# Designs tried in a protein design chat: miniprotein binders against q9h3h3. Part 13

Target 1, 235 residues: q9h3h3
Amino acid sequence: EDGFTAEHLAAEAMAADMDPWLVFDARTTPATELDAWLAKYPPSQVTRYGDPGSPNSEPVGWIAVYGQGYSPNSGDVQGLQAAWEALQTSGRPITPGTLRQLAITHHVLSGKWLMHLAPGFKLDHAWAGIARAVVEGQLQVAKVSPRAKEGGRQVICVYTDDFTDRLGVLEADSAIRAAGIKCLLTYKPDVYTYLGIYRANRWHLCPTLYESRFQLGGSARGSRVLDRANNVELT

## First folded at step 16 (miniprotein)

Design xF4
Fold by ESMFold2, look of step 16:
Structure xF4 (fold): chain B 235 residues (1-235), chain A 85 residues (1-85)
Amino acid sequence: as target 1 above (235 residues)
Amino acid sequence: SPEEIREEIEELLEKAEEKLEEAEKKFKEGVDPRKARELLLEVFKLLWEALRLAEKLGNRELLDRAWELVQRAWQLLVRLRELLK
């Protein structure tokens, strides 16, 4: 329990993946309908369990927006799991390089920028900005957690399709900042999520690959990005 | 009292493994994946408590056993997610 808060949240997030999602899919829905959809389903009012008086009467796992160019591809997750089991029993070192190679071999390359915000206007405003950026094509896909606990933080996830493509990851960060987002962003490759590698892990790995901090009056990107693995600023 | 804490950890791990085996059986049979998910969430609650106590004791054997169960449970949760998503 102590030191395992992230792990509790991760398990609940994975369970939420398996419940219904509220999706605005730009591939099948006209962009002109986005503002009405956002007004109907603000993330601070959509409830995880379908409370009376909420916009939703049934449980919702996630609220999501898919861009025109979104092409879902989770990769070879089954092969990844088998290779992971073999690696753990092999006695070979488990390092960030090992995980990167495993992700490449099995085509599990997606990752996400994460931001945590308290429920309320700031969350709903941030989500609306991200959702518009996705529909306009500056970002590919994003999701936000519904309200599960009053006063608790909710999470917006902005996906990129290849965590090894540093330029693409940094361009997503820039697009997030252009949408008016000023809070701390952290980037986690999905391979870490699939393998169950969180802050508390037996290999002392850092599952946060990048950290982005907003920079007042800075470059067009508006942020400083730190590579957490190498402790190097990228911007 | 360290011995009582050790016994508590072992009880937590035994209960977690029993629930995990039930979840694995439900997954293998393709029956009631929602129950399998519920069992896995219970398994994690037991395992996080077992890890917290095992870290307090500094007991490597119990830590290793708990982490192995966490990995086994997590991999099943991912398989369920892939099945249901």
Scores: ipSAE 0.739, ipTM 0.881, lowest interface PAE 1.0, mean pLDDT 89
Fold by OpenDDE base, fold request of step 17:
Structure xF4 (fold): chain B 235 residues (1-235), chain A 85 residues (1-85)
Amino acid sequence: as target 1 above (235 residues)
Amino acid sequence: SPEEIREEIEELLEKAEEKLEEAEKKFKEGVDPRKARELLLEVFKLLWEALRLAEKLGNRELLDRAWELVQRAWQLLVRLRELLK
């Protein structure tokens, strides 16, 4: 896939936020119901537009699990947008530091670990592990994209409250690894999503702050985490 | 030819801008945000093609115009999303 294909998939993912979600909320639903919910709505079978024979008859934007400590807070997205427009008009250089400062100023601090998996058993198993970790309180919130018509890769997003809290980002990586996930993980702040900064962007900014690779026999974390901005290993 | 590619890019940009203006109008009129969303997805497809061709041509002006429309469309998409939260 070229950079523009990736941007279009990102636009579709943003657009999917506007459709109904299938949610398991651990704050209101007993943890004992999770297995039945996972069996009812396996991500590999839930279709984006409610295709015939799918467990959903209507469009689904995302499948999500909310933990006991989950508190939805997106910050001041409107203020962020206004500041971003003003920054572009000013002609000032746009750097990762500039974006970090904008995020802090407007309290748009959420970020996510991303994993891309082909539809099937491996995806559903990975999702089940993540969902359990959320319900058990090792993670706060996660979502997975439904199956597309094209049969492309589905994405699991595992959120952290603050992308500037390196420890919190690393703790989430550890919890994901403890859930049995061995694939490549990339970490992206939501501020980059809101500003339209993906793989292809006019400023050539990398939206991925961290990369996690599974490591056999490594530290208790079971992964090697790279700070992409500084090209430094954190684990 | 380079001239034909330039013409194709200009046509793509014009069509993208017209659709974007329609989406913005729908947003301002309080139409279902999902309708504006579908228009924006079409706008993005046009702009990606314009960008591919402009990169091939090496035309900085056309690249900048296309990216400006991408940003404008993206910001609208984010605004639409915030309305449905």
Scores: ipSAE 0.814, ipTM 0.932, lowest interface PAE 0.5, mean pLDDT 93
Fold by OpenDDE base, look of step 16:
Structure xF4 (fold): chain B 235 residues (1-235), chain A 85 residues (1-85)
Amino acid sequence: as target 1 above (235 residues)
Amino acid sequence: SPEEIREEIEELLEKAEEKLEEAEKKFKEGVDPRKARELLLEVFKLLWEALRLAEKLGNRELLDRAWELVQRAWQLLVRLRELLK
């Protein structure tokens, strides 16, 4: 990806949150309907703007599955923003520790495992595995980006409630691996997303806290998880 | 030339600032958040190009100005998102 393509895609992804979502909500819909829903809305065929011949006629921001235990709580995003503006104005050093403290103070604790896959059968199969894990209660919530007109990779996001809960983050990795996902995973807190901290940022902050690599015949988790901040393997 | 690149960056930043101010105004006036969103996406495109050129030029001042506008635009986008989630 040349230049700031990743940052622009992140802006488009944030903007896509504002469009309607295709949602399977396990709290209100029987689990037995999941297969029919997955067949109706395969993410490789659902288009961002409702292209002719797509399963959707209207724009779709995301395709999502909500688990039985899902409770939407984004924390105090407005307070976070105000504190972030004040921090920048203060000229104080901005560190990963600073961002962690801001997140805790404002209860903006959600984070996500990210995987990028090319459109097609492998993506749809991966999504089906994740969706099932969410409906079965192994994961709380997940979303996948619709197919872009330009093509490119689609992203699956699997959320955890607290990026500071290392055990919860690792449990989600294990559940993703158990669902048959073998690609590289990266974990990003939502606070980094809300504050516009990506690969290129003026503070040289790494937005990725964890990296998970699939491992054949390894530990019970089936992955190696690297703490990127400390450069330490956790598994 | 370096001078031509500088001028191009300054034009990009000016255009980005104008569009950003328009988006902020629309937000403040309670206009459909999606309209402000579209302006912001245009702002980001301008700013990414400005950053690319400023990096090429090695001009720290222009880099800092571009990044400040990116942050302002990004915070507005987050605010817009919070209205429609």
Scores: ipSAE 0.818, ipTM 0.935, lowest interface PAE 0.5, mean pLDDT 92

Design xF9
Fold by ESMFold2, fold request of step 17:
Structure xF9 (fold): chain B 235 residues (1-235), chain A 85 residues (1-85)
Amino acid sequence: as target 1 above (235 residues)
Amino acid sequence: SPEEIREEIEELLEKAEEKLEEAEKKFKEGVDPRKARELLMEVFRLLWEALRLAEKLGNRELLDRAWELVFRAWQLLVRLRELLK
């Protein structure tokens, strides 16, 4: 919104990718170890740079849980960047369809549901619910930011493999709600993140495809989902 | 005054471009990638302030300059991330 705070936080998030991560990997770690790991590394207490008194002594970029089906694949990010650069001078209109085609062509199809929570028990509880859903196979991959030195809200990201697969994105929303999450969720494709397309951007693109709001006793999924591009409710 | 604001924006953009050029050089040489990352974060801080002021002034040309530097800085940040991941 104002002062480009959200845009700078996006840059900090990209920078955090380059520091070590604390990972619970269900592909190599027994599920019975999850509760102890969650207790050792609550996101409200793991600090970004290893502050005194925190459980980590080294910088931590992210805390993450990988499910049994996790297969790392960023796609052709270099090719994506080159094509995007060439497109800036081509004179062709840049639309959401342009971004969709670039993502398909360069195999950068992942996206994520995002939620923001203040540090404390509610954040740690929400993360634990998401982490269990990943280990149990209802979700595939999730990460949460560590605590920043000044405090402030932290983000949980729940990934899906293909933002163009609307059904798969909505199934992930449903699984998040089934884990007990009631806060606002927003869905952002990774192609928008890699190309630096925020709400404040020169192309007038909306990088948030969907918003999900908890709805007690409503739709079968327990949420109301809005398609932000068309202002159409999907529930 | 509008001219004072314009001068502030130009100083921010010049400083951002100098730091960006240093980060690009470190990336090309493959030296000190953590410093390159630190320089890029400073570049973004300068550019967000330049954009804020340029929007207040309503100056399209300064906005375009700032966004071009953001574009260039962001592409480098992603390349650095891909290298260090």
Scores: ipSAE 0.811, ipTM 0.921, lowest interface PAE 0.8, mean pLDDT 90
Fold by OpenDDE base, fold request of step 17:
Structure xF9 (fold): chain B 235 residues (1-235), chain A 85 residues (1-85)
Amino acid sequence: as target 1 above (235 residues)
Amino acid sequence: SPEEIREEIEELLEKAEEKLEEAEKKFKEGVDPRKARELLMEVFRLLWEALRLAEKLGNRELLDRAWELVFRAWQLLVRLRELLK
C-alpha cells in the first residue's frame, strides 16, 4: 500500500465505529433468521453512506454479528490513554512489553483477526461463514466494513477477549479456517489501535502479533500461525 | 525544490494543527462528536500528506512534528468514539 493508506483506513475504521451498525444479535434473534439477514445485508452491497440502490438508506459504520456469549467490555480506555500520555512524557523506552503491561493494567485486552477481501461473492461468502461460526458459538463476535464509494478492500474483524491468551487466539484461527476462510489473517490487539500505533510508528513497534497462513494438508488447524514478535511458528 | 517541499509541509502542519484545535474545542464544548470527527478526518488527510512529503525530504524534525499531531488527533478520535458507545 502506497504511503499511509493503511493508517488512513485505520482512522476511517475508528471513525466508522461512531456511526450506526447493522447488527445480528444471536442473544435476541433466532439463529434460523441469520440466512435471511445475510441475504438482506450482504456486505458487498451495504454502502458506507447509504448510496441509492443499496440495502441501507442511512450511513452504516459496520455490519456485525454477536454470539450468545458476547459481552462488550472495552476495559479502562481512558486510564490507558492517560497512562500512555504519561509514558510518552517520561521519555522512557516504549517496547511491546510496555504495551502489553499497559493493556493488562487497564484491562484493554481485546484483539482481532483481520482479513481483507475485495467486494463481491468471495467477501459475502466469507462473511456468511464467519457469521454462522459466531451464531453457532465457535466465535464470539465479528464485524465487516461496508462497501466504500471508491471501492477497495473490505475488512472482516473476528474478535477474541484476550490477546495475551495464545490458546484463545489460536482457537479463533482454527474456527475461522473451519468456516472455509483461506486468505491471509493478521492478529492485532485493540490496545495498539487505541494508542494509534501504526506500522510506521516512531517506536518501531509491530502492531501485528500473529500471522496465519492457510496450509493445504497440514495440521488439524489447517493453518500455519507465526508469532511476529518472536518470529516463531506456533503450530 | 527541497525548500518548496519544506514550505508545503509547514503549511500542511499549520492547517492540521488549526483544525485539530478546533476539533478539541468542539469536544470540550460538548458539540456533536460527529462534527469533531469530521474535522479529525480532515486533519489526518493533511498529516498523511505532510508525512509523505517529510519522508521524501528526509526531514526528521518535520516527521516528528507530524507524528505528534497524528497521535494527538488519534487520542481525540478514541475519546470521541468512547462517548458514542
Scores: ipSAE 0.792, ipTM 0.937, lowest interface PAE 0.5, mean pLDDT 92
Fold by ESMFold2, look of step 17:
Structure xF9 (fold): chain B 235 residues (1-235), chain A 85 residues (1-85)
Amino acid sequence: as target 1 above (235 residues)
Amino acid sequence: SPEEIREEIEELLEKAEEKLEEAEKKFKEGVDPRKARELLMEVFRLLWEALRLAEKLGNRELLDRAWELVFRAWQLLVRLRELLK
């Protein structure tokens, strides 16, 4: 084991962004077609590189659903990178506040709730619930990784448009739970992804802002959400 | 031995830097972006192994060099992604 498994998987996820995606776009596709699409492309059977016998013959980076309100905007990623490089040579401290300011300045504000599931019925069922929530307007956009050749867990990413909007992030968590998801969720701003800040990083930054745990019989919301930086429960 | 481990780390870093420079060249030329991506994935595999061994030795110089290469490789990966998507 190399001890950097999560970091290498993150690099593979970024590489997957560059391959074709299988997309259900609610902005151009009737909602009544969703069930057939989900049945054609279950994430446990769609293969990363187009294995013989899978529903896809070409590489697939991600399977995604775009909601009616989805407005794609990555922000100023090139400017973010330039500012990041300048910061590295400036000698100034790198802190969570520094990253937040870079994200605001360059409008790289999106973030995502992440869940990891093994291939099989549980994964396909969870994805179907999320995809329906997106098409019904409770969530804006989500993606799921295809099956890797090695097997192993796959990831569902549920995006929010502004990680500095805590209420919006918590509302997305609630919508995920309403879709029947009970596993652990972690939240990561996209700025950390673009700057390559993962668990093992030289600034000792925590790229996970929030952790959500399902809680049966707890709050009406159905989860406990912990702010990882401050060790404070938000719900 | 510690010296044997140090030599292995240096070989990994040299190979990673060579592949990274090739990927940077392919990105600049706009030629074969899938190959540039393949090179970057191999760069990361080499660097994670180098970091694992350098942590075992507790060698700060080699750790710093490995992390600098990770930074360069990640920056290129993001630029490549922005170019292709």
Scores: ipSAE 0.659, ipTM 0.846, lowest interface PAE 1.2, mean pLDDT 88
Fold by OpenDDE base, look of step 17:
Structure xF9 (fold): chain B 235 residues (1-235), chain A 85 residues (1-85)
Amino acid sequence: as target 1 above (235 residues)
Amino acid sequence: SPEEIREEIEELLEKAEEKLEEAEKKFKEGVDPRKARELLMEVFRLLWEALRLAEKLGNRELLDRAWELVFRAWQLLVRLRELLK
């Protein structure tokens, strides 16, 4: 990826949050309707801008599935921003500890496992597995990006309520692996996204807290999880 | 030349700042957040190019200016998102 492509894709992903979402909400829709919904809106065919012949005629920011236990709570994002601006002007050093403390103080604790897949059957199959895991209560909420015009990789995001809860983060990894996902996973807190902490950020902060690699015949979790900040294996 | 690259970076930063100010104005005036978003996406494209060139030039001052604009643009994007989520 040349230059700041990853940062631009992060901006596009944030901007996509502002467009309408295609949502299956398990709190209001019977689980028996999930298969029909998945067939109607396969992520590889849903287009970002509602291209002719796509299942959607209007722009779609994300395709999402909400579990029975899902409760939207973004915390105090405005307070977080104000505190972040104040830290920028103070000239104080910014560390992963600083970001963690800001997140805790303002209750912006959500994070997500990320996987990137090329458009096609493998993506749609992966998404279907994740969506079932959400509806069955193994995961709380997940979303997938629609197909871009350029046919680039699509991202599936599987959320956890608290990036500081290591056990909860690991349990979500296990559930993703149980759903048949074998690709590389990276875990990123939402606070890092909101504060503009990209891979090439000026503070040299790593936006990825954890990395999960699939392993055959290993731990009951079916993966090895690396703490990227401390370079320590957690499993 | 290094001087030509510097001039190009300055032009990119100026154009990015003007568009960012326009987006901030639209936000303040209560215009549809999606219009401000479109401007911000243009701002980011300009700033990525400015950063690329500033890295090539090895100019710390221009890098810092570009990152300051990225920060300001990103904060606005987050605020816009909060209105439509």
Scores: ipSAE 0.796, ipTM 0.935, lowest interface PAE 0.5, mean pLDDT 92
Fold by OpenDDE base, fold request of step 17:
Structure xF9 (fold): chain B 235 residues (1-235), chain A 85 residues (1-85)
Amino acid sequence: as target 1 above (235 residues)
Amino acid sequence: SPEEIREEIEELLEKAEEKLEEAEKKFKEGVDPRKARELLMEVFRLLWEALRLAEKLGNRELLDRAWELVFRAWQLLVRLRELLK
């Protein structure tokens, strides 16, 4: 990644949260309609700004699927921000433990497995697998970025409710792998996103807590998960 | 020259700060958060270039100033997002 492309993409992703989403909500829509919805809105064809010839005429921030058990809870993001500002002014050391504590205190516990894929069949197929896993209750919620004008990779985000729950994080990895996803996965807490903690931060904090690599014939989960904070394999 | 690069960084930072202040003003005035967002996206682009140049120059002060503006802009973006999510 050249320069600050990753940081800019993160800003664009955050900004995209403010635009309308294309949502399949399994709580209100029969699962039998999923295939038609996926066919109507393949993420490789849905454009960020509703370009001519795209299935969307209006801007789309994200394409998302909500599972039956999905409950939107972002916690106290405002309180988190205030506490973060106060911490920066305090001169106290900022560690991953500090961020974990802030996240817990403000109930900002969501995290996500991320996969980056080029636009095309592989992306659409991956998304379809994830969407099905969400609708079937193996995953709670997922979203995929629409196609940008410049092209580039699209991101699929698969959320977990609590980044501090290692078991839940690992279960989501297993479900993603069971959906047929074989690419590299990285797990990032939302707290790092909300606080603007990128790969190049002055505190040397790594925003990626876990990495998952597909492994054929390995663990029962079909992946090898690395705890990056401790540099330990969990599977 | 290093001096020219420094001047360019200062210009970028100034422009970024002005746009950021405008975005903050729009936010405070209750203007459509999307308008402030668009300004912030421009701010980020300016700051990425400033950071790139500051890294090239090896100027810590300019790096710190640019990052401070990035964080300030990011905090505003998060606040804007909370209004429209």
Scores: ipSAE 0.804, ipTM 0.941, lowest interface PAE 0.5, mean pLDDT 92

Design xF9
Fold by ESMFold2, look of step 16:
Structure xF9 (fold): chain B 235 residues (1-235), chain A 85 residues (1-85)
Amino acid sequence: as target 1 above (235 residues)
Amino acid sequence: SPEEIREEIEELLEKAEEKLEEAEKKFKEGVDPRKARELLMEVFRLLWEALRLAEKLGNRELLDRAWELVFRAWQLLVRLRELLK
């Protein structure tokens, strides 16, 4: 690791938002078409830049599934950025509470559970499970990165509407586990993403709010969730 | 030597700032936003290397300069994403 690998991958992820996406939109596409779509566009085979031998001939930034109830909320990203700039010059301390208030004030409340998987069957199978959960209404919106030329791990993002709604975030974790996902999950609010707060950040903030670890036995949810800010287990 | 490393960091920061200013101009003019994106990715690559070297030297001033450019570049990247999405 060169110390800033995660930060550069985050920048590449933001840049990927600007390329075309491959979208299965359950609001306009029959659910019976999902399996064929998943077979046509497995994330381990869809290439970031449209290699000649891949399913896509053009660049693809993300592969996404929108649920029946998906209703985009734009949030005030421009106002958020202006307030962030002002805060940098104010001398006031930057804390998780400060970021929470910025997000509330500007209605940038979405967040996501993240999982990282190597290209191959495990990734494609995990994505298929998540995509079905979205179409069936257990999850709202998800996306997965395409394969980079050099390979490496890919990311599945499962969105929630409001990171301040702890119950909703935990319900999404439970739905992810019910879809058969056993890997480590980390939760990041979109406000952190927009403000560029990752592992190496100059405010020394923890870049994730929650961690979820699969657990055999015990709770019906099938996981242990740790609140990273308070270092306390949620169940 | 430490002197050669400092000189390398300063060259990286100068080049990053030049590319960042070009990206900012393209964004302001609303011209060629995909080129602005390419420039920003180059800016980040230069800045991660500058940060790595500045951490090795323990030079606070160079670290602060690099982080300020990261902040500017990230802010522009988000604005560009909002434009192109």
Scores: ipSAE 0.790, ipTM 0.912, lowest interface PAE 0.8, mean pLDDT 89
Fold by OpenDDE base, look of step 16:
Structure xF9 (fold): chain B 235 residues (1-235), chain A 85 residues (1-85)
Amino acid sequence: as target 1 above (235 residues)
Amino acid sequence: SPEEIREEIEELLEKAEEKLEEAEKKFKEGVDPRKARELLMEVFRLLWEALRLAEKLGNRELLDRAWELVFRAWQLLVRLRELLK
């Protein structure tokens, strides 16, 4: 990834939130229909702009699955933005602690485990495992990016309600691992996304709070989770 | 030359700022958020190139100006997203 490619992809991901989503909502749709839905909309075949021959004829921002316990709450994003702008003008130092406090104050607490996979069977299989875990109540909500024209990696996002709840974050990691996912996972709070904290940010803040690496025969969780802020292993 | 690179960065920043102001205006006027989004995506492309060149030149002033525009553009994108999520 040369230059600011990661930042541009982050902007594209944010922009994609504004297009229609393909959603399986377990609150309104029987779990028995999940397999048919997954077969109809495999992420490797769903295209971002509804290319000819794709399962979708119209643009799709994300493919998502909502669990039974899913409750959309984004907190006070407008208040967060205003406070962030004020902080920029104040000249005060910006630290991970500052961002955490802003998030708490404005109730913008959601975060996500991220995994990047090449388009194909492995991606579709991984997504199916995650979708099942959401429908079964092991996870609350997940989304996957559609296939881009350029054929780049697709991202699966698995959300948690509170990035400050370390146990909840670790439980989600365990559920992802139980679903058969073995790739590297990174955890990012949504507040970091909303405030424009990406890899090359001018404040040199790390946008990743946790990293999870798969471990064979190890802990009951099947992974090692690193706290990136403190450089401490949590498992 | 360093002077040519500086001129190119300034042109990129000017163009990015003009497009950003247009997007902000569209947002304020209640135009379809997707139109403002498309402008913002162009703004980001311009700003990434400006940042790349400014880093190459080692010009702190131009870096700071580019990052300020990135900040404004990003905040607008978040606001647009809130309307359509």
Scores: ipSAE 0.801, ipTM 0.937, lowest interface PAE 0.5, mean pLDDT 92
Fold by ESMFold2, fold request of step 17:
Order: C-alpha cells, then sequence, then structure tokens
Structure xF9 (fold): chain B 235 residues (1-235), chain A 85 residues (1-85)
C-alpha cells in the first residue's frame, strides 16, 4: 500500500536512539519542576536537528520522562542478535512463539504502546498528560519523537517492562486512557524492534501484538483492546 | 518492461551492497560512526525501492537478495546503536 514507509520510519527511529535525548528523570528531579520542563520542550517545537527558531540548537533523538520506579535493563541484545542469526540458518520455522522464547531467553522483555499525532496542541497536551502519569507513578517511562523538518506525525512511546505480562500491558493502556488519550494505540514488543520485524517482513509475522481503541461508556479502562495475533477482543 | 525493471533492481542491489560493505568497514574501524549511520540509512532507502520493484515483478530470487541485505543492514544498525548508547 504505502510501499515501505513504515519500515523506513522504523530504521529512522533506531537511528534517533543514537542522538542526544532530552530527559526529565523523576529519580533525580523534583516533580514540581515537571511543568516548567514541559513548557520549555514541547514536542511540537523541539526539532530533530536543531532548526533555527527551535528551543534546541543541537540534534535531539528523543524527549523522555523516567518515572521514580524506572530501572532500565536492556537485556542481552547482542546475544539475541546472535541467536536470531543462527536461527535463520537452522531451517526451523519462525513463529510468534519463537520470538517470545528468544525474548525470555535473552531478557529482552520490554514493549511499548505507540500513538501517532500531528504536531500541535493535541500532541503537546497528550505528551504532557503521559509525562505527568509517569512522574506520578502510573506509568514507568515514556518518550516522544521531536518535530521532523517535513512536519509529519510524531510518535509517543509508553513502555512496559514485560510484554508477556498481558495484565501489566492492559494496566498501562488503562493509565494512558486515564491521562485523557483518545487516539488509537498499538503495542509492539521490543524484541520485534531489535530483530527488524516490520509490518512487511520475510517471516509473515505481525509486529503489532495489541490494538487499543478509545470507547466511551464501556469499560472502566475506557478502551476496547484487540489481540492482533489471535484476532480476538480482550475487552 | 520486465527486463528494464529487473535491470533497475539489480543496480539498486549492487549499489546498496557496496554502501553496506563500506558501512561495515567503517564500523569495524571505529573511526566514523556517524558516517556509518548515514551509509546505512542510504542502504535502507535503496533496498526499500528494490523490494518495491521486485514485488511488482514477482521475482522471488530478487526479493530474497533484497531481504538478505536488509537483514545484514539491520543487524549492523543495532550493533551501531549498542556501541553509541
Amino acid sequence: as target 1 above (235 residues)
Amino acid sequence: SPEEIREEIEELLEKAEEKLEEAEKKFKEGVDPRKARELLMEVFRLLWEALRLAEKLGNRELLDRAWELVFRAWQLLVRLRELLK
């Protein structure tokens, strides 16, 4: 449909990891400073490469907020890559169970809810709500992309620590909705990201594990969640 | 024509592989990681176009060659990210 646009955006996101990040770290910074920080660095105005007139003069890969309970552990990414390469030459079929087992074996269990928003007030408002939820302890860690020169949609990523813990993933969805987020959310395990499993991929895997849609008057979570692997509604 | 499309895919793949080999060399030398990243992004642009054309042609051999280069390029991108984190 769109060719390989989504796949190239994934590569650009990985490249952005390698540039400086703007971080509000609740583990070392008082929560009372959050609103000033948010006003200084709205994601609709922070530019990827430091455009003239933006608040940053240097490249920014991501804008992030770390919660007080955030304990980063990237896992064994190098071992994961080696095991993945060996598996390609083994002749064994690659299934979602394969990816789950690789993630468990190499301790790469994190995943993220993703939302895509155009630059402007709605993006900045959504980010502020997510950032406050992180600092208040309802979420652990989130990041948002800076503004691209072309002015396209930006992404907010809200992380969970274990994609195999379905209840934990659903709790994060509920916390996102409680922060006032009404747009579509999709969930992707980090193991899929590190292994380069895009929407178009040679193994015919679905890299989106869940979809969440806002729903008025329904559940306490305010959303309807679909399990994409099994094509079943969880709510 | 199918022959013209095939020739274009082969040119894209050759160019992508040349740039990928240069990126792999720069990564191994450790002297210019920003240049290695720039080369990889160009490699991906070439490979997505090669894949798009190969899908139109329905040529499994060309699709397999393109996807194998994507695999190599992505592995290097992650290694580069791990180095610079």
Scores: ipSAE 0.821, ipTM 0.927, lowest interface PAE 0.7, mean pLDDT 90

